# VHH binders against q989t9, part 32

Target 1, 279 residues: q989t9
Amino acid sequence: TTRILGVVQLDQRRLTDDLAVLAKSNFSSEYSDFACGRWEFCMLRNQSGKQEEQRVVVHETPALATPLGQSLPYLNELLDNHFDRDSIRYARIIRISENACIIPHRDYLELEGKFIRVHLVLDTNEKCSNTEENNIFHMGRGEIWFLDASLPHSAGCFSPTPRLHLVVDIEGTRSLEEVAINVEQPSARNATVDTRKEWTDETLESVLGFSEIISEANYREIVAILAKLHFFHKVHCVDMYGWLKEICRRRGEPALIEKANSLERFYLIDRAAGEVMTY
Key: E = the ipSAE of ESMFold2; O = the ipSAE of OpenDDE; V2 = 0.75 times the mean of E and O plus 0.25 times the DockQ between their complexes.

## First folded at step 21 (VHH; framework vhh_7nfr_2)

Design aa4 (at its last look DockQ between E and O 0.01; V2 from the best seeds 0.00; counts 0 for: pae O 15.4 > 2, off the site)
Fold by OpenDDE, look of step 21:
Structure aa4 (fold): chain B 279 residues (1-279), chain A 121 residues (1-121)
Amino acid sequence: as target 1 above (279 residues)
Amino acid sequence: QVQLQESGGGLVQPGGSLRLSCAASGFTFSQYWMSWVRQAPGEGREWVSSISNRGTYTYYADSVKGRFTIARDNVKNTLYLLMDSLKSDDTAVYYCARGHSYGDRNHFDYWGQGTQVTVSS
């Protein structure tokens, strides 16, 4: 289950230095098909150690530091201190910019769950959120999280300051208890208060009203709108696909209907390794 | 309506070559992985090859690896299978399928009617 594995006391000064380097670094849009807005990443460790290797694939070798990874001494130290080096398959910085999110999806459909994905939160704020199914929560700075990637989930940043996480993919046979090392145990957390708006029939009809205007030209924007709603409304993160399908059905355009079905399939049901969704 | 139509099959001698084509219609071809699957007489369907929606990634069954090449033309909405060094064991009906096979999982939702490939001396 999704949970905090531990807490790291981050050195803000050293972190700031590395973050400054990252701010000037090139980020990849390889997985932009998952993005609503600017959702980017850069490789710190991968299979080959080459910076141009941007694709995550199943492999069995310890990850190698990329040139960028090597240039980030504090983040490199964090990786070495808090994870078993031999277990790391990938390490990436994931950056979510203002008002961006990842479309609700399940991870590792194409990888058969062979990796354990964990997040070390580097830079975040109160306007950044994660969702899992119908739950919304916040990942705090310095926290190491395991996310049950098999469940539909999303993440978004709704502030001018981008959210940055160090995302580490760990070999899948490892015990979760062993994934994070040399970490502090989290203190008791207050129960998360769900401040999202109640979903009503009126709200639904408003959403479905997009059927009046949806077209090929604005399809992606509408998808983005729908994908963001569960951050602010008490709905399941997968509900957007139902809405989208209904919107397209009401519009009565076969091409849009096909896209809607394809999206749901791709993000929630089944996708092949390397498959990219365009719409 | 989704349609897949195979062509290019025929009789060929061992060591020969064939090029299969699959004409796709009724869907956005460039958004879907495509595959070739074959069925030999008396046997079940066997996955042969898959190609990603943009053609970036290709996968092959071990039985055809190094001999077959899958390709696609997204402008023409056509899937291809170049078959070289054909063997008698390659004799089968070859099907074009929308989707991909990975691991023990198959995700094919549409099939063509198939084209017969016969490798015989």
Scores: ipSAE 0.000, ipTM 0.254, lowest interface PAE 15.4, mean pLDDT 90
Fold by ESMFold2, look of step 21:
Structure aa4 (fold): chain B 279 residues (1-279), chain A 121 residues (1-121)
Amino acid sequence: as target 1 above (279 residues)
Amino acid sequence: QVQLQESGGGLVQPGGSLRLSCAASGFTFSQYWMSWVRQAPGEGREWVSSISNRGTYTYYADSVKGRFTIARDNVKNTLYLLMDSLKSDDTAVYYCARGHSYGDRNHFDYWGQGTQVTVSS
């Protein structure tokens, strides 16, 4: 299951220097169909070492640094010191800011195999959360986490101060206990308390009221609103797809109904390699 | 405080065998990759072998592959190097180190004092 693998000490000065380089860098538009707002990434290591390779595919060779990755000496040291270089298939920066999230989804639906997905938390704040099914939790600075990305999940940052994670895809047959290298054990943690609001019939009917105004012109915006609700209400992260389908059913427009079904299929059930979702 | 103490070095004839040990203390041994590094007289340090924290993954320099075996005992907090078919070129001080070689890059944060291995007739 999704859990902490270890904790590392981050050198704040060196990290700040690399983050300044990232702040001036172009982040990828790849996977923008998953983004609800400013959810962005850039490749630091990939199969070819070419910056323009921005899609994750299953391959069997150690990842090569991109030009951007080569320009980030501290992040390269973190990768080399805390992971086995031969096991790395991708390394990316994921940045979320300005009340944004990634739409609830499963990973690896379009891939022949799976990776072990790991997060090293570089910079975060109290308004950043991860979700998995019914659960909400916070990944803390300097922590290395395994994420079971085959389960429905999401992540969001609800502040103008960004969340930055170094996300590493590791060869999938490795023992999870041997993924993180040169780490300390985390301090004991109390169980996370879920402080989200209870879900009410009134809230549900307000959400379903979008049926009065949903159209092709605002479809993506309404989807983004729905995608964020589970960060603030005690509901399952995929419940938004049921809400969207009912909104579209009440609206009665066949094209919108079919699009709702297509979104659910694409993000949760099945997608082809290279397929993108069009709203 | 991290401490690494090597033992088991000595004089051996070409073709002989030797087993090195490294006793570790002051850290959670089973959380770290460990390595052997050697230094021959008049030469720089040469990475020899690395082993993952649970022992699942082992790596060897080409010069020792097939002759040396790295192992660890996480109950006794001890790293081992079994050296077979020793050659005169293996004469060196052998160090245990905490960390892993990244091919042409070595990032080790703690070292032992070393143990001398001499291969001579």
Scores: ipSAE 0.006, ipTM 0.419, lowest interface PAE 11.3, mean pLDDT 88
ESMFold2 (binder alone), look of step 21: mean pLDDT 86; pTM 0.878

Design aa5 (at its last look DockQ between E and O 0.03; V2 from the best seeds 0.00; counts 0 for: pae E 14.3 > 2, off the site)
Fold by ESMFold2, look of step 21:
Structure aa5 (fold): chain B 279 residues (1-279), chain A 121 residues (1-121)
Amino acid sequence: as target 1 above (279 residues)
Amino acid sequence: QVQLQESGGGLVQPGGSLRLSCAASGFTFDQYWMSWVRQAPGEGREWVSSISNRGTYTYYADSVKGRFTIARDNVKNTLYLLMDSLKSDDTAVYYCARGHSYERTNSFDYWGQGTQVTVSS
């Protein structure tokens, strides 16, 4: 059910002022094991209101503004006007820089429950995409989207201009119809055309040719290359894990084979609280 | 030390029902997806169903969708497969497996010994 919940009109001048503050702010690299390139975030509201709290955990109380969040008057107004303040558990800015993505994954595997995750799109362009399973779509400026983060998904930016979303985690038992408030209804749209290239046996064999050179020294770089292919080819976002496993099987090195299985488990299947993936 | 013990297989007539159980030990059960996989005589293994670590998400092969129900009890560390409207084609050894099968992705690292299900008149 990933879908638009509503559309808001963004005041560009006020947004630009807050973005200037963000440009001077430190972004967290917590969760950097999910990043292929510069995918990063900063906390605007969290459980404690302390800037140092950068982990997402399920909790039952309204989120408190961090010092950074307090310094962003327009973004605070957007949060207060378009969401029920008491239902917010986290609010973050997620920034994806040029030629970066988050590795295809499922969320909530390490948590007791899940949130309703929504995106308010602040700054984007036509070369920024979200993917979910075998689908690709664009979240447009000013749109509020519900994202079913329990499905395999990814997001990427392939433009010189970074993508910025305000990502809000809402208490998980809320009705989706009550999440976004004071919004316009989305416009009727033509069906999205998927213009990605068809996946061919020739392309697959080129990818599997990494078996000739994959090693512990370049493993992360090869994974990052594989993670981006589904943005440009009509394949499922998790197909990269099958490619990586076959690459490593052809290479025949047990440590690399074990690592491929560990990546798939960690990002798609299950992970312990506090577990991080190492390459 | 991981152990998976299946039970509940047997002989049943077409249209009948069975409930398979898998007792799990030696690991933190509620941290793992669990699956059922079957193997008919002379054939390769066929994924049947998967369930997420907390039971929220279930998946079924097209051949069993609407007839089989996967479930888990994280207090008793037990995985279940409720099989209804059984057909001759369902005759196989059914394995409990830790992990998930998902398109071109397999992540099975431990298997039970299997339980035989036979559907015949």
Scores: ipSAE 0.000, ipTM 0.149, lowest interface PAE 14.3, mean pLDDT 87
Fold by OpenDDE, look of step 21:
Structure aa5 (fold): chain B 279 residues (1-279), chain A 121 residues (1-121)
Amino acid sequence: as target 1 above (279 residues)
Amino acid sequence: QVQLQESGGGLVQPGGSLRLSCAASGFTFDQYWMSWVRQAPGEGREWVSSISNRGTYTYYADSVKGRFTIARDNVKNTLYLLMDSLKSDDTAVYYCARGHSYERTNSFDYWGQGTQVTVSS
């Protein structure tokens, strides 16, 4: 299950220096098909050590630092100090910009669950959220999280300041207890209060009202709207797909219906390695 | 309705070449991975090759690697299999299938009727 593995006391000065470098670095949109808004990443460690390698694929070799990774001494140190180098398969910075989110999905559908995905939170704020199924939570700065990526989930940033996580993919046979090393144990946390709005029939009807206006021209925008709702309303993160299908059904356009079904399949059910979703 | 229709099969001598085609209709072709699967007489279905929805990625069974080339034309909604250096062991009914799977043929959701390929001297 998704949980905190440990806490790192981040050196703000050193972190700031590395973040400044990242701010000037090129980010990739390779996985933009998962994004609603600006969601980017850059590779710090990958299979080849080449910066142009942007895709995550199953491999069994320790990750190599990319040129960018090598240029980030503090982040590199964090990786070396808090993870077993031999277990790392990928390390990336994931940046979510204002009002952007990841469309609710399951990870590793195309990779047969070969990796353990871990987040080290570098830069975040209270307006950044993660969701898993019908739960909303916040990953705090310095926290190392295991993300159960097999469950439908999302992440969003709804502040002017982007969220930055160091996302590390670890070899899948490793014990979770051994994934994060040299970390502090998290302190007792207060239960997170879910401040999301109650979902009502009226709200649903309002959402389904998109059936009056949905078209090829605005389809992606509507998807984005739907994908964001569970951050602010007490609904399951996968509910957007039901809404979308119903919206398209009501519209009565076969092409849109097909797209809706395809989206659900791609994000939640089945993906092939290298498959890209366009809509 | 999703439809897949194979063509291009036939009788060829060992070492010969064939090009199979699969005409797709009833769905947005460029949103789906496509595959070729074959079934030899008395054998089960065997995955042959897959291609990503945009054609960026191609995969092949070891048995056909280096000899077969999968391609697609998303404008024509057509999947292709170029088969070179054909062997007797390549004799089979070749099916076009929607989706991708390395080992499990049950992962495909739609199939064509198949086209017979016979490699014989």
Scores: ipSAE 0.000, ipTM 0.262, lowest interface PAE 13.8, mean pLDDT 90
ESMFold2 (binder alone), look of step 21: mean pLDDT 85; pTM 0.871

Design aa6 (at its last look DockQ between E and O 0.56; V2 from the best seeds 0.00; counts 0 for: pae E 15.6 > 2, off the site)
Fold by ESMFold2, look of step 21:
Structure aa6 (fold): chain B 279 residues (1-279), chain A 121 residues (1-121)
Amino acid sequence: as target 1 above (279 residues)
Amino acid sequence: QVQLQESGGGLVQPGGSLRLSCAASGFTFSQYWMHWVRQAPGEGREWVSSISNRGTYTYYADSVKGRFTIARDNVKNTLYLLMDSLKSDDTAVYYCARGHSYERTNSFDYWGQGTQVTVSS
């Protein structure tokens, strides 16, 4: 179950120094087909230790630091102190910038296995959220979260200040209780109140009105609009795919309909290793 | 435990009418979109109709539009498909399915066992 594994005290001065190095670094375009706006990452540890290795694949060896990872002493200490080095398969910085999200999806569809995916939250604000199925929640600064990424999910940032997470892929056979080490126990938290608007049939029909203007020229923009609605309305994160299919059906363009079905298949159901989605 | 149980299928003459029912239990019925899907012998599954959680919006495949009516009763937790002007090519097993949006034949999370509808002279 997606949950907090522990809390880390972050040294802000040392973090700021590492983030200054990151600000001058190139972020990867790998997985840009999942991005609705500026959702970006950079690789700190991977299978080869080579910076050009950008794709996540299942492998059995401890991750090696990339040149960028070697230049980030505080983040390396966080990785070594709070995770078992032998169990790390990848470590990445994920940055979501102003009014962006990752399209609702399931992970591991193209892999022969899966990882235990955890997030150490480096920088965030109240306009940043994660979603999983019909639920919305906030990962707080310094928290280490386990994310069941095989469930449909998304993440977004709707603030001028970017969201930065250290995302670690841990060997999938590890016990979850062994993943986060040298951590404080999370404080008791008040139940999260879901403040999203109630979804109405009237709102749905307004959304379906995109059928009047959808085209190949604006398809990606309309998809991005649909992908963000569940952060503000009480709906399931995958509902956008049903909306998109009906929008395209009402439009009556066979190519757009086929594209809608391909998106749902690719992000939720089945994709080949190395396959990318264009739309 | 989510349960969907279809009923009301049978043998009817061309031009006849039939009403299918789907009894739902084990979840909050009024919070889900509900769907009918059919499968003819030797064919893949074909989406037939969907209804929003409050029943305000209904959607139909072109092959059944104007002849079939989807409805729900959120007090009795029951989904209906009223079929009029039945044709031989409506012969299929009809499934009730739960989902979170319309036209999602590949990602419905629960299905009933189906009820057979046969349209024959």
Scores: ipSAE 0.000, ipTM 0.203, lowest interface PAE 15.6, mean pLDDT 87
Fold by OpenDDE, look of step 21:
Structure aa6 (fold): chain B 279 residues (1-279), chain A 121 residues (1-121)
Amino acid sequence: as target 1 above (279 residues)
Amino acid sequence: QVQLQESGGGLVQPGGSLRLSCAASGFTFSQYWMHWVRQAPGEGREWVSSISNRGTYTYYADSVKGRFTIARDNVKNTLYLLMDSLKSDDTAVYYCARGHSYERTNSFDYWGQGTQVTVSS
């Protein structure tokens, strides 16, 4: 179950220095097919230690610092202090820019094995949210979260300031209680921040109205719109796929219908190793 | 705790009718789409019908369209399936499920224990 594993008191000065370096660094778009808007990442630790290695694959060796990772002394320290080095398989910075989100999906469908995915929140604000199924919550600065990536989920940033998380993939056989070390216990807070609007049949009808205008030319934009709705409306994050299918069905375009089905399959059901979704 | 409990199943002759009920508790019933799914012996689960929050939208599998009617009472937190003109092929365990819009059997988050419907002469 998704939860806070601990809290780290971040040194703002040192963090700022590292964040400045990251701001000037190149981010990868390897997984841009999961993005609605600007969603990027850069590798700090990976299998080979090479900066060019951008794809996450199942492997059994401790992660090696990339050149970028080596250039970030504070983040490197955080990794060393709060995680077992031998258990780390990947460490990445994930940056979500304004009005960007990840399309609702399940992780690891393309992998033979699973990692424990953990987030250390570096830079965020109240307009950043995570969703899991029909739940919306906020990961706070300095918090270390375990994310049950097997469940449909999303993340979004709806502020001018980008959200930055240090995402660490840990060897899957490790106990969750041992994943985060040298951390403070989380304070009693309700991470759920659900100010979303009630979903109504009228709202659904409005959404389904896209069937009047959907085309190959605007398909991606419509998908993006649909993908964002669950951040502001009380719906399950996977509902977008039902809407999309219905929209396409109503439109009566076989190619769009096929695309809609393909999207749902790719993001929620199964995908081949190395498969990339283009639409 | 989310709970779904089906009832109303039984033995009926071909051409007969049944009304299934699903009692929901532990959540705001009116906030969720509800669904019926059935599973025949040796077969996979088959989506039967879906109904929107307020009942405005209803959807049916082609196999039951025109014969089955899905309904809900949000005051009673109850989902219904009216089954008319039953056929032998309708024999299955019928489950109510909470979840999401339209027909996505793999995306429903809660299921009842099911109620057996047997159509036989």
Scores: ipSAE 0.020, ipTM 0.461, lowest interface PAE 5.1, mean pLDDT 91
ESMFold2 (binder alone), look of step 21: mean pLDDT 86; pTM 0.885

## First folded at step 23 (VHH; framework vhh_7nfr_2)

Design ab1 (at its last read DockQ between E and O 0.01; V2 from the best seeds 0.00; counts 0 for: pae O 10.6 > 2, off the site)
Fold by ESMFold2, fold request of step 27:
Structure ab1 (fold): chain B 279 residues (1-279), chain A 121 residues (1-121)
Amino acid sequence: as target 1 above (279 residues)
Amino acid sequence: QVQLQESGGGLVQPGGSLRLSCAASGFTFSQYWMSWVRQAPGEGREWVSSISNRGTYTYYADSVKGRFTIARDNVKNTLYLLMDSLKSDDTAVYYCARGHSYERTKYFDYWGQGTQVTVSS
């Protein structure tokens, strides 16, 4: 299950130096069909060590540093000393900013296997959240988390200050207890308190009112609005797909209805290697 | 309260063998990677070998690979280093350390007192 694996003490000065390099770096447009706003990544380690390899595939070799990864000495030290270097398949920086999220989805649908996906939190703030099914939680600075990415999930940053995670894909058969190395044990946590608003039929009908204005011209914007609602209301992260289908059914446009079904299939059910969703 | 106590060092002829032990207490031994690190006279500390929580993964410095074997017994909370084909340049104080790092001793948060291994003709 999704849980914290340990805590590391980050050296702020060395981290700031590496983050300054990242701030001047080109982030990838790969996987932009998952982005609702500024959700971005850059590849630090991958199968080939080449910067242009920006898609994740299942493979069985230790990851090689890209040119960008080689230029980040503190992040390389963190990767080499808090994870088993030979178990790393990919390492990426994920950056979310400016009221953005990644659309609710399941990972690994296009792959012939899965990874152990781990987050080391480099920089965050109180307006950043992860979601999984009905749950919302915050990954704190310096924490290493295992994320069960095969479950429906999302992440968002509703602040002008960016959220940055070092995301590491670990060889998928490794025992979770052997993933994080040289960590402090996490403190006991109280049960998470969900402070989101209760979902009401009145709110639902307001959302379904998009049926009056949805069109090909604004489809992506409406999808992005729907994708963010579960961060603020007590609903399942995938409920947006049901809302979108009902909006499109009420609108009565066959092309919009077909698109809604395609989105649900692509993000939640199945997709081919290299397949991209278009709006 | 974390304690690591090495034993089994001594004087050995070149080509000989030695078994080091490290008794661990004050923490859940099976939750941590463990390592052996050595310090030769006049030298800095040098990583020798590491073993993962359950013993699934073992790693060795090039200078000892094929000659040394790291092992652990999670029932007895004991770390071992089996040293074969000893050479004079293996002469050092051998430390048991909690953690793993190829290059940076700061990632070892607890250390034993060390046990002397002397390989002398």
Scores: ipSAE 0.578, ipTM 0.852, lowest interface PAE 2.2, mean pLDDT 92
Fold by OpenDDE, fold request of step 27:
Structure ab1 (fold): chain B 279 residues (1-279), chain A 121 residues (1-121)
Amino acid sequence: as target 1 above (279 residues)
Amino acid sequence: QVQLQESGGGLVQPGGSLRLSCAASGFTFSQYWMSWVRQAPGEGREWVSSISNRGTYTYYADSVKGRFTIARDNVKNTLYLLMDSLKSDDTAVYYCARGHSYERTKYFDYWGQGTQVTVSS
């Protein structure tokens, strides 16, 4: 189950230095098909150690630092200090900019296996949230989280300051209770922060009103709008796909309907290795 | 407060064996990786071995691999180091430390007082 594994006391000075480097660094365009707005990542450790390797695949070797990763001494230290290096398969910085999110999805569908996905929160604020199914919660600075990535989930930032997480993929057979090293035990806190509005029939009709204007030209934008709604309304994160299907049905264009079905399949049900969604 | 207390050190001949123990208190022992670190005369502290909080994973320095065995009893809040085939070069003060680090001893947050191990003919 999704939960906090521990807490790290971050050195703000050293962190700031590394974050400054990242601010000037190029982020990957891989997995942009999951982005609603500026959701992006850069690779710090991967299989080959080459910066060009941006895709995540199942492999059995300890991750190697990329050139970018090597240029970030504090983040490297965090990785070495709080995780077993032999267990790490990937390490990335995921940055979510203002009013951006990742589309609700399930992880690892394209992989022959799975990782243990862990987040170390580097920079965040109260306007950043994670969702899992119909639950919304906040990951706090310095916290290490395990995410049950098999469940539909999303993350969003709705503040001017971007959210930055160090996301570590651990080999899938690792004992979860032994993943985090040199951490403090989390204090008792309620991570659930649910100030979302009640979903009403009127809200639904408003959403379905997109059927009047949806087209190939604005399809991605509408999807992005729908993907963000569950951060502000009490709905399941997968409900956007039902809305999208209904919107397209009402529009009466077969190609748009097919696209809606494809999106739901791709993000929630099944992906082929290397498959990219274009819409 | 966190406390670590080593015991079991002593004088032993080359080829001999010792078992070190570390009694832990003041924290939830089963939630922390634990390590042994040693310091020989005139040298810096050297990481020896680490064990995960549930004991699933163990790691050893190359210098002790195949000769030393780290273990823990989470019911007794005790860390162990079984040392076999001891060599003169193993002579050092052995410390129990909370946490894990391969090369950076500064990342251990708590240390015991240490126990002296002397390997001599």
Scores: ipSAE 0.822, ipTM 0.912, lowest interface PAE 0.6, mean pLDDT 95
ESMFold2, look of step 23: ipSAE 0.340; ipTM 0.727
ESMFold2 (binder alone), look of step 23: mean pLDDT 86; pTM 0.887
OpenDDE, look of step 23: ipSAE 0.000; ipTM 0.271
ESMFold2, fold request of step 27: ipSAE 0.564, 0.576; ipTM 0.846, 0.849
ESMFold2 (binder alone), fold request of step 27: mean pLDDT 87, 86, 86; pTM 0.890, 0.884, 0.887
OpenDDE, fold request of step 27: ipSAE 0.000, 0.000; ipTM 0.241, 0.255
ESMFold2, last read: ipSAE 0.559, 0.567, 0.541; ipTM 0.844, 0.844, 0.833
ESMFold2 (binder alone), last read: mean pLDDT 87, 86, 87; pTM 0.892, 0.887, 0.888
OpenDDE, last read: ipSAE 0.006, 0.000, 0.000; ipTM 0.285, 0.234, 0.235

